# VHH binders against q88v07, part 18

Target 1, 377 residues: q88v07
Amino acid sequence: MAQSIVEAPIRVDTSRKIIHVDMDAFYASIEEREHPAYKTQPLVIAHDPRQTGGRGVVTTANYVARQFGVHSAMPAAKALELCPTAVFKTPNFPLYREVSAQIHRIFHEYTEMIEPIAFDEAYLDVTTNKKHIHSAVELAHRLQQEIWHQTHLTCSTGISYNKFIAKLASDYRKPAGVTIVLPQDAEPFLLREPIEKFRGVGKKTVPKMHDLGIKTGQDLYAQSELDLIKQFGKLGYILYRRVRGSDDRPVEYLRERKSIGKERTFGPFLQSTTEVNTHLKAIAKLVAASMQSHQRHGKTLVLKLRYGDFVTITKRRTFGEFIPNDAALFEQYAEEIFEEVVDDHFNSGIRLLGITLTGLAPLAFENLTLPLYPNDN
Below, E stands for the ipSAE of ESMFold2; O stands for the ipSAE of OpenDDE; V2 stands for 0.75 times the mean of E and O plus 0.25 times the DockQ between their complexes.

## First folded at step 4 (VHH)

Design b02 (framework vhh_7zox_3; at its last look DockQ between E and O 0.01; V2 from the best seeds 0.00; counts 0 for: pae E 15.1 > 2, placed apart)
Fold by ESMFold2, look of step 5:
Structure b02 (fold): chain B 377 residues (1-377), chain A 124 residues (1-124)
Amino acid sequence: as target 1 above (377 residues)
Amino acid sequence: DVQLVESGGGLVQPGGSLRLSCVASGFTFSRYAMGWVRQAPGKGLEWVSDISSGGYTGYADSVKGRFAISRDNAKNTLYLQMNRLKPEDTAVYYCATGLSRYYDSPTLEYFDHAGQGTQVTVSS
């Protein structure tokens, strides 16, 4: 007899070096930086439940507050009950966004392959890197040190050959941890993890898994692929692979933005086409600069206008080819659309104009010759 | 200033219906998954439902077939239609999102912002 079929195993690609960066208690740490006295007080980032009638949810808490059992996603009233002396600080979102942007600029010194997940969380693919650092562990330490130097904030990092394991590793030692899971260590590491740690298995799925006797990666590993698919569908298919150390998802550094636009409001309202065109010219310049800065181009241009009486018109024009990032061209198209849609409501004036590009795709880069540096031989 | 404002709660008899609304402001609503969590008296928070930025929905087993989540990105509003209500649905219902997330998500994996909540009471 001849064998004509060989069962194919799950592909496990171990060639990549992936770092997951997770800022330690991000919002709370920023507030501690701004007011150092908070470092020795229990601090909860949430609207004060005494001011909200006992409502609200904790965003994050500093490590002092965590010692009282306060954690994220807890009712703020419960946090107050657990720690009556806690300081409640309303989130300063603009500040947190600014600090996050600073941290991301640091990431760009090491790699362009960055997938931001949240203000406090990102994946970096450092299989190759701009600093020619051989060790991903060294690179992670360098990132932690530079972030501390520039922001006085700590982060925890996880390092492995894929996003799934890197994320799990970053949770292993906090605060200020660096944890690596090498390919040979991946299976033992995954098998001992509680099932709650597997992405996609959250509060809504855990009870079902526990009812089936699945409490750890070991229990998950023991399940057949067909049984997992029957019980959990696509999640079962994914988890079968994850617990075997397989996760081929790339670091998504080219994540698609759906639109880029700029708008202005006016007081006094615009009363003439000449005034409208003057402002469309200014808005078009801003949009073109933003499109170029984000290295995107788009196939659809959208004009938005709002009359003084709040009647709003939005009209799009889709082209067969990507529109060049040319302010004059954006202005021309916006003016053409305005002429097509303007009506008697213009008697009340124009209170808002906006230009937005959609149907976006990455723009090809122009490569520049940079000065070369001597090698460190 | 980020706000999530729930409304539409009230007292209803078993088998009745309510529609909750959550008006969002201070962030780009269309970029974020949104969800509903609830807290019954003396209990912890329970996830109820979520909806991705693209409209993909998820439901807790206890509410499947009775509740319907939806969103209107043009109005920055999240909805929860609750039908065939039971006494065990009695809770404060919170609208929630994860604003520390930069990009689209198919579901809420983590909440770091929630509204003040709206009370739903189901009793005969």
Scores: ipSAE 0.000, ipTM 0.319, lowest interface PAE 15.1, mean pLDDT 82
Fold by ESMFold2-Fast, scan of step 4:
Structure b02 (fold): chain B 377 residues (1-377), chain A 124 residues (1-124)
Amino acid sequence: as target 1 above (377 residues)
Amino acid sequence: DVQLVESGGGLVQPGGSLRLSCVASGFTFSRYAMGWVRQAPGKGLEWVSDISSGGYTGYADSVKGRFAISRDNAKNTLYLQMNRLKPEDTAVYYCATGLSRYYDSPTLEYFDHAGQGTQVTVSS
């Protein structure tokens, strides 16, 4: 094995208690709850391919349908081929969102440090928590019990000191499992894992890994950092650290409602500042409406543009006070930023424009001004 | 499939020079902006330089005046001439397309495609 190009050993922060919560077959389980007859039928959550002319993809399938080889992201027509007796149910995303919101209210009883990944999946930092429960295992069991009591749905949980290991652990026992990986158990746990289980190793990357003799975490561990970066770039840098149990990403508890934005792609490409300003005006109106709909205001406006030659530029402008949700102001600031960042790449045209607000807070929170003189009203 | 193959890295003394090359295939090279991105030991990906389809060049402040990016559309090849190299330039250098970066920062958000990289080591 070649020497690492890093001078110091990788430091592993083991001070945190992270729970990854993963709802068991979420959409299918909700539909089974609403119509119990589905529990014994091969249920596929998708538009019926017999009604769509063979179009569409499977959102998810219940356990019965999965026995026929049906899985998420599969063409709906293929699901029908594998399971001719399949019951197709159109997804009810408003209901799934409502149930997800109910589950998040339960999470908030335990911690404010919640990072939603999807409707059915979240990280919780419970290192310090609202119930003063020291055992993350006990806290995970209480979460499972309360979720079951309130929703009649099950979840699987993984517990460790970082997000990577916690998510991996949550897949270890399903349904309704609790899996903890303690710091002293992390390396043996990771070394035995198949390479495809490592976050960031996609199905197209697996063959290249196997061609290099990397089939498990142990094989990954044996690789030098330089060789991994040479073969896989940023992914190699990340995987070298992941297999050593290192993942310092925080639970991004400000992630939900962290940004609100809209973007547009263009064909034909925009060729003039007049065209750009016309579309920035339209995007600004959509963003202002979205901000108001979410009852948020923000301190930072972000302009994103992509040139015809595929270079993307992002520029942020942060204000001392919250920006009013006014389409004309968003348009003005976006146009000013565009004039600042535009360069000769514009000769290839503009293929994408986006406006996003970040630094978000509830609309009820107002800017504060300290008095400069004690006798001012 | 898009392929980018870097070459020209190696070990060099401080103050020395290297020229990196990147041969591209699988896409219409002349229509894409091209760039160089590096990753130093223990650090994240840093944007180094880019060149537009029309030949307009940009450079990170850390390399401005020392590095020169160029392209040969007839050969589908991207170059980086690296002069007055410093120990701080030690990194794996990647040839990339579809660069997404912050205007005010050397921080790279993402890229569409990159090569396997070539190691540059600047050491006395």
Scores: ipSAE 0.548, ipTM 0.877, lowest interface PAE 1.5, mean pLDDT 87
Fold by OpenDDE, look of step 5:
Formats: structure tokens, sequence, C-alpha cells
Structure b02 (fold): chain B 377 residues (1-377), chain A 124 residues (1-124)
């Protein structure tokens, strides 16, 4: 009797107004703006494979070229095969960057809560905004108009209460589209989506999903959390929540990362202190690497653990000085905190561990131990 | 849909007792930790008590020795026996799932679901 993995109720925060902005065929559109003759031709933004010995990848293509089946990440040689009359334009990244910067300046007129994903893509949290526009829909339209007015480029927008759904929505009505997914519409919207559109489901995951009979949001929704975790680990945990409309990720605006951390979800649950320590060690190593890569140090170490029964404990330890970016030290502190906070809920196992550093500051140049040896990794 | 329905609140004198109940539906009750949180006037949500799926209990320091959390999985019901009530216990009490808290703080950081709450008033 397949013990029906009791799905814990998932909280869905619907209070935020999130806009995902996606510039329509961004690089190609810029080139068309600069050279209007390209508007009537198949335009492929890539090095000309005829000049590169068949080498190159399509960055993007205009809508005319897309009609021939040309798409991003396609080999340039293949694009030429599909569209022999295609015009190949070498990417002008300096120009694209400049235009992107201009667009971002427009975003900043509306909100400081901007998370750029790429030159042509960003999340905006407009729950509160500088224009005091209550309607996210109105704001999105104004934004599109302003972008057009200043750049003569179009964008598509997705509007919803979280990043995940907003992004999905922006892809729905391209080009120059506005797609709104209200909280009441989230479930049916998500259930209809192919699994390939779910963030985190990459090329390697799709076949496995399909083998398991997971082809759509509806199929995904039918899966138990435990099964998804068993099959896909952390991704399973995330997808279980996403398909149910839950995404608590904030729009990370380039404010100084207030924290750097790593979390791991387990299936099966951890049942012993030895297992916990083993995984804390691994997590600590990842966090230390991340801290080093970001050239930050922190004053506070935070241990997060979630039991199998979903009780979650977060404990902070603040130090008088910055904690050295040492994985062994992070591990030690995490273990100490764990021993302090572990309680009877441990009998249900541990489903999540996380280590996070807060109180971040830049590493002083003097403390940058330049790795003498270039890590060949 | 997950539903949590609290009951048992009321007006009591200091030193009195109340028993709160929470009936859960829409999920497999027996597999999840449950808990109580409360919100006093002008204050944030405070963790009160929780019970694991296995029956292990936790209590805020403020209620230790006075409150007892229990559950009946057959009835999908969570209980909170509150004894020796104090005026400072006056709050709306919520039944909640998926409780997340800072161990060093009584402040609730997160919960998956909560009911509409039941008012507990302790006054002479």
Amino acid sequence: as target 1 above (377 residues)
Amino acid sequence: DVQLVESGGGLVQPGGSLRLSCVASGFTFSRYAMGWVRQAPGKGLEWVSDISSGGYTGYADSVKGRFAISRDNAKNTLYLQMNRLKPEDTAVYYCATGLSRYYDSPTLEYFDHAGQGTQVTVSS
C-alpha cells in the first residue's frame, strides 16, 4: 500500500507584485533598429559560419529567421542550412550592454527592487514603487511604453505574485505582450505548462521526468513531495512547491548580499548525528567557496534545519569578529549549533540543513590571500 | 484545501484553565508536526508549542509547565491544555502547520498554514 505521502500544506504568499520583463529578440531587435533593412530579412545574430569554418552558435534571431526554425543556442551552421538567405550579424556586445543599461535606468525610475537576469531580462518587485502606481498591470504598460519611447524596442511582461510565475507568464504572449496571472489563476496556469518550462528542469532532467510520466504541471502536481525528493533531490523539493504556486524567493536587487548560504534537502531524511555532520561538512565547504568567490566575510553564522515533520529551527551565532572563510571552522560552528538546538523532533529525521553567513563585509585587500597557485579547476 | 479550525477560546480569570482544539482537514494530519502560535495585541506572532508527527513536544519558555500540547491523529485534532493562565497569555491563538522559528527567539518566522484563530482572554 503506497503510503500516500501526506503533502504538507504549502504557504503561498500572494501579497507581492512581481513583473518579469523580457526584451523581445533583444539583440536582433537592436540590430533591426540600427539597420531597418534587416526587418524584412532573416537575421541571425551569430558569427557567419561561412567565415568561421562552420563554427559558431546562434545568440538570437529575429522573428523572420525564427520562422525557418532558427533558434538560440543552435549551431550557426545549422541555422544557415535552415535559412540559406539568412543575414548573419556578428554580435555587438558593447552596444547591447549600453542599451541594456538604458533599459535598466528606466526600471530604476519605477523601483529599486530590480533583479537583472540577463541584458534582456529582469525581475521587478513593484509591490511598492516610486511612482505610487497601485496596479501592477498599469505599471507594466507604462514601463513598456517608456521603453518603446526611449529605445524603440519592445518587451514582453509577466505579472504575478512571485518570480516563478511571472517568468512563465512573460513567455506566454510574445512579442510586446502582457500576461497576468492572478493568484486564483495560478493553479490552472501552472498545471497546463509543459515540464520543460519549469525552472530547474534542464535537458538532463526532462528525459527522466518523462520516463516517470511527468510531462506537464498537472503530472508534476500529482507527485508526492517525498517521491520528487527521492527522484530529484533538492530540485524535487522545489518543484513540488513551484507547481503549487509557491515561490518565496525575493527579487534580489543588487543590494549588497546580506547573506551567503547553502541549503540541502534530503531524501531519505537524515537519522543520525553522523549523517548530519557529514552533510554539514559538505555544506560548509560550499559556503566557504561561495564566500571566497564573493570576497566576503561574515560575522554571523546561521544554522537552519528542518525536521521530517516540517518543524524548522534557525539558530544564529554572532561573533565579535569576522569569521574566517574556513570550511572547517564553518563546519565546527554549525555542528556546535546543531548540538545545541537539536531536540526530540530529530526522531522524525532531518529533511533540510543550511548554513548561512550574514553580517557580510568585503574582504579587505590585505586579507585576500591570493591563492599562490591558480586552482586549475 | 487545507483547513484548520480552532475552538475552545474564551474569557477566564487568572489561574484558570482552557483547552483549545484544532480540527485539521485537507492533508494527512498524522504525518505532520502541528503547533500553536499566538498573537497578543500589538505584538507579533509568538510560538507557543509544537508536537511532532511522532508525538514529541516543545514549549516556549513562557508556557513551560503550564501548557500541554497533544494530538489525536484519529480525529485529526490538535489540543492545547492551558493551565494556570496569566493575563500575559491573552492573545489570539492559532493552530499552525510547518512551523519555522528561531531557536533563540519566541518569534515565529514562518508557518505553512494557520486557522482563523481563537481568542483567549485572561482577566480578573
Scores: ipSAE 0.000, ipTM 0.219, lowest interface PAE 14.7, mean pLDDT 87
ESMFold2 (binder alone), look of step 5: mean pLDDT 85; pTM 0.874

Design b03 (framework vhh_7zox_3; at its last look DockQ between E and O 0.01; V2 from the best seeds 0.00; counts 0 for: pae E 15.8 > 2, placed apart)
Fold by ESMFold2, look of step 5:
Structure b03 (fold): chain B 377 residues (1-377), chain A 124 residues (1-124)
Amino acid sequence: as target 1 above (377 residues)
Amino acid sequence: DVQLVESGGGLVQPGGSLRLSCVASGFTFSDYAMGWVRQAPGKGLEWVSDISRGGYTGYADSVKGRFAISRDNAKNTLYLQMNRLKPEDTAVYYCATGLSRYYDSPTLEYFDHAGQGTQVTVSS
């Protein structure tokens, strides 16, 4: 007796409105803004290879320099060879960071669902938005206009129902482009794309795919899931879904760090409280420096220890206010917690110590006191 | 200032070994994926290997099984152990990272910073 086979298609969720924002030649455009003469010169953002003995790599280049074949990730010496008249400008990352922050403040006027990818690149989920703009295309145009008005810089945007297609759409027309791929247009759009446009299909994978007769999304679509997994493993599994317009990844607006910690392992194991406190002091310095470098403070300090017999203890201490980023204070709290939790397993020694701060917030968040009466002093 | 300084290159016979180092400064090394790219004479840049901030590694097919990438976050140093070297490995090797990416980049998918490079020559 024969059984009927029912094949179900991959279900594609098209309910979201995702915008990918990509600033046009960001670093070079900022430098052109600061020094307009660069607009008519080939400009390369890199350490000058004549000063480095011919070493270094191009960060980016303006559109004049790109006409000579200069591109990102190229050796700076090659860029000089291709364009001997190029102006080399060392990257001013503090300036670029500040301009990026200005652009992100604009994003926040429209949505809190922002996933930064780079200083010049972000995903925005605008399925709902703070200005109640019904059209994602209109919203993208408003973003471009506001960015230009505030920074005099242009960007390219891609709009679709997921991150993968939105990213592809933003690359379709540069500079200053707005490209939308509606759900009904997604499959034709994806099937026409060269395979090298698909994330994960890079220089090492393209020749393998071409040898298998896969050069476009259409060729990729025709492959069975099993064949793709046999040939490309996890990448094959992902590509099968991407070429069918499926990408359920959320815009990750909560990707800020939730904890900062340092830990060390020891061999030989630590045998005394004096040894433990010495290493907690060193670890506390590293954690305090890391907290300050990330411009964060936290309300909870966590001690982790592992004995020589592999028994592991973690203990946290939560404070009413953010803990100052002071190595001596972190050391003090860690030592107090160690004394609270240490037991007879210490006879086997300590193989691991760690200090972690959690309950993080930006340092711009200040501790507040609400006095009801005049202060005591 | 962000600095990536490669060292450990040199002349070696086929079948020999070299260990490349890259000392990083001016950024929080432990938060970023790091990698090696190379440029052979007359060729474009070729990705060689990368390592995530948590130690997950990837290799180009041409070097898999012969090269080993590693990192020491306490020393802000990236390494590439290169064994059983072939004449085809002759290139300038660059240490690279993507500093314009945010912290949650688990691998080196794109780079916008690289060091000055160190020459590796395999010849007999």
Scores: ipSAE 0.000, ipTM 0.241, lowest interface PAE 15.8, mean pLDDT 82
Fold by OpenDDE, look of step 5:
Structure b03 (fold): chain B 377 residues (1-377), chain A 124 residues (1-124)
Amino acid sequence: as target 1 above (377 residues)
Amino acid sequence: DVQLVESGGGLVQPGGSLRLSCVASGFTFSDYAMGWVRQAPGKGLEWVSDISRGGYTGYADSVKGRFAISRDNAKNTLYLQMNRLKPEDTAVYYCATGLSRYYDSPTLEYFDHAGQGTQVTVSS
């Protein structure tokens, strides 16, 4: 009696509301916004192959150029061959980064649970959100409207209960689309998808899958877990679950450290301004080192002091510009604040001093190497 | 203010044809996806067809092969050519922006804006 290994039903968590946002032809759209004449022309974002000796790769193309068969990652020379009337525009990454940052600021108005994938793509967990919008669909539309209003750019959104399906959904309808895959629609949706659309199925895997007769989600679904693991290892394990609508990966949001600071408690209490300054200097040095290590700069310096009688004063100074990561400067500002706030409670001594920087931003905009190219894989 | 004005509805016999038009104003028409939804008597709103900014079209299964959506950006006008009309197509047809699409479902959950609608009646 072959004990039918009752394959334990894959538990699918459908409690989350995930939105995948994908900006439509992002770089090309920005260029069209800047130069409206491009809207009626085949626009290719790439170095002009005529100027580079036939070298270059297409970053992206507008929808007019795409009608000629031009696509991302195509050799620029091939794009020119397909579309001799194409306008080649050299990428302006500083501009694209700025626009991306603007879009991300909009995301933050709705949720802190943001996982950027590229300049033009992000996952948002909106299960709970800042706007208290219960409908993920409504939220997605509002988001699109806000993006349009501020940037005059369109995006497509995929809405579902996990990252995997949300991303597939956003690709389903472009441009300016909203695709919703509810839990009850997940299976039919996934079964119809070509295997190439499944994350993790790269150029090397596709031929092997095709050889095994796996061309679609339906074909994949028909495979046993063990067979998939045998053939594809860990990827097989993952794909077995994905095709069944399971993706437990959280939206990984970098909790941007909202603040970097150091505090010191004293015993005995500090009784003189000289002692306070000495310790502020030491604390400032530690904070500066920490800011440097985290490659952050801040706009606001906060001094915290607690007196011997337990009265605590916290005062912040916000600057118009980012404060340089200079220990001497931090010390100076902290001392200035101290002089401003110190009162008769100082007679009880000081138990605690702290310096904290808030309003943090990355020092090198350059190093947010957000992958410029959505890993199609 | 966003305005959508539908026209072209009327009474037609089964197997007949109608062409609906929607004139849009108050926004940059060419930058938005547009669509048609309908509401039959006693039924909810149903997605009929949509067209993206880039001209990608979608159709509900019930109208696929019979209806054709198109747009003229120069005229800020959306069209719906309806051929081989059936009594089941009887409804008020609305032009809409910001349509949500359910996969394999004609059920419309959300749209940003819609017009006042135009009545289409298919009756012998």
Scores: ipSAE 0.064, ipTM 0.558, lowest interface PAE 3.1, mean pLDDT 89
Fold by ESMFold2-Fast, scan of step 4:
Structure b03 (fold): chain B 377 residues (1-377), chain A 124 residues (1-124)
Amino acid sequence: as target 1 above (377 residues)
Amino acid sequence: DVQLVESGGGLVQPGGSLRLSCVASGFTFSDYAMGWVRQAPGKGLEWVSDISRGGYTGYADSVKGRFAISRDNAKNTLYLQMNRLKPEDTAVYYCATGLSRYYDSPTLEYFDHAGQGTQVTVSS
């Protein structure tokens, strides 16, 4: 009986060294640098609600203002209520962009594997790096020192083997902190964390988590995969893996699209193959134009359809060579796939059709044979 | 708020039969295809069977000829009649709607809604 059990364990890749760099109160710190008197005043980066009729939201606040309970995305009017003595400074996004670009030039001295999240945040993959520094902690200290010397700004860093844990670690000690979570420390670290700190658990989701008895990573770990998927959909699937220390997302330094597609929703629903073919032709034309606009071609064509009774069917067809960006060819393959997959759910009609290309490469990259050496094994 | 409540699971000997039921509320049941999904110990989600709005039925190859799916729209209830049960049928069985699957795979991609599940154990 035990021999009939097939296990699908969660994969935990611990081979990488990922640094999350988070600039300390970035916009406020820039403004404090430009006007040092602000360092001892509660500074709120927002349009003054007394001048906007109470409209707008806080972009950020310095640590002095945060002591009054002011935080990012708070209504500016609420910030004024919490801190009546607050200095309101209109955001200077051109300046913030310039300083962000300067910091990114520093990152590029260490690695090309940089994923910017915002002006003030980035992931760096330093598993192999330009300075040949083996210690990610030493590299993080060098980044902090170089950023401070060139910009007079501080940053907090988190170091781990994946993006999720690295970002969580960067929030642990602010300002100017370095926090490392080694593979052997990941589970105790994650189990103790409040649920609010798990990426994807926003303020709207927290009450639902608490109502289900999920207040910490330990409570999250105790949930079944399907209970989490039932309650939270794709977020539940993700959180089940994250609390086990799994996050295989790469640092997306190329920012290359993995798919290019178009889909249409229909009202009234499509009832005939003639109608389906008419719309597949239109979608194929849009996809071919999008492929050409992005200067990409792909090896896999994916047809997605949703029946009127909410069943979704996806079928991929992978070719040995890149498919020419020809609308008629995409239409032909999509029609062939539709004829293969269509069943009696079609009596409910079609409410969605989509065509997507995956296995993407630049148009300058022609059909290649791997391994790299032609005619070798 | 969509609710799906499964019942009818239990312990049964190889070759035995069970009938699962699922009571649905919070949506227009008759507008949706309904299905059964299972998860065996240590395995991922597997599509078992579905039934269209019009009553067309589909089955995974592993259960074809042994299981029968049906629905009663007047009672908002989905059924799975399981015959000639095998030890490999041991799993938690979930009632689900909004099923998404790859045509060439028994592996379920995702679903919109599912119940809490009912345990089926086939053991001598």
Scores: ipSAE 0.561, ipTM 0.869, lowest interface PAE 1.3, mean pLDDT 87
ESMFold2 (binder alone), look of step 5: mean pLDDT 84; pTM 0.859

Design b04 (framework vhh_7zox_3)
Fold by ESMFold2-Fast, scan of step 4:
Structure b04 (fold): chain B 377 residues (1-377), chain A 124 residues (1-124)
Amino acid sequence: as target 1 above (377 residues)
Amino acid sequence: DVQLVESGGGLVQPGGSLRLSCVASGFTFSSYAMGWVRQAPGKGLEWVSDISSGGYTGYADSVKGRFAISRDNAKNTLYLQMNRLKPEDTAVYYCATGLTRYYDSPTLEYFDHAGQGTQVTVSS
């Protein structure tokens, strides 16, 4: 019924201790370790452009080469122009993978809640940890010491109560730094941050931000949620929350999909309930097969539809028990939800239908109800 | 580049009327549903009205019978005729398109595009 958008205070969960670990100049540091003479030479990890006819890009460069203006993703030919004396070393990805695996074994000594981002980056949730270390700063120092001892590589770390702030903090002191942003310091920290540092604000987006007078987190904070959404869509929604210190994304350590779904776009648009039901049946079969393939079941079924006039409706239905991976059952629930949500926009047709399962768990997991009392069993 | 430009706001006495306009460019206007959303001082966004590409209209309970939404596809223009205005109608009014509604929530979650807004003040 009522369709009011009410601006409510953003709730910020500060209960977590998140560490972002970022290996210092990872590939170059590995190569310097394997051949110490490189430490005093400008080293560029790339195929030599003199051998490739000027093709290829810089994977990374050591600090000596960076003094000449060489950086990652630069054309290798440009790196050679900037630094004619550069040593070009072809990337050894099998070695980098091996060293990354060694570092992850060290992470596992402290927590199982590890989300790898790249060979050289990971989030660790250390709110509760295997070493029973209360101080995240102490834990970060122990990680740095253990990594150095076992690999002779350094890392920079950022510590906060969520992933967004922890990653920003890890950039503040390199190499071998530890930076902590406590809950009470988060807003001042974010307000001072340049807009370019906000994750999701890429080089294409920066000029538009600047044209709107948004150069810092303070400028971003001053924007209304509506203004950010109208200018930047989903990114605007996210940035409004990030600048207020909100990021409720968990450290995704299970390597599990958060959702399993299928969707179809239609041209020509669907014009009747019979057509909709035909396609919901087909989508339900694909989703059920995908759920079984991944050995997962879920508690929430989501129907997504987009009308021909670009109105999108998303309806979730959460069950107390896991939904059997049965195509006919998914079809039934999706059709019920469709009948519930469909309105006069249907006259413009349906341009997209999707069925998604969320609240996922392994098929072997049984539905449980926790006792209300300590001695209930 | 999508642009929505609102006009027609101003100061008006209680019981008066205003007509808001929104000129759209940069997209196929006739293919999109359009809406009006308002924000009163110190309050959140409130959905006011919408109109489908086929001309079907919806209204918030607070404005039913007083406001009328319409569109002119030949001019890429959205209108809101506001009659019998009340002090509580005082707000910045925004024109919007690409609405995302969550059915199990009483609020709109996202807009793909909205204008700069036009101020409506109802006061004696």
Scores: ipSAE 0.253, ipTM 0.663, lowest interface PAE 2.5, mean pLDDT 86

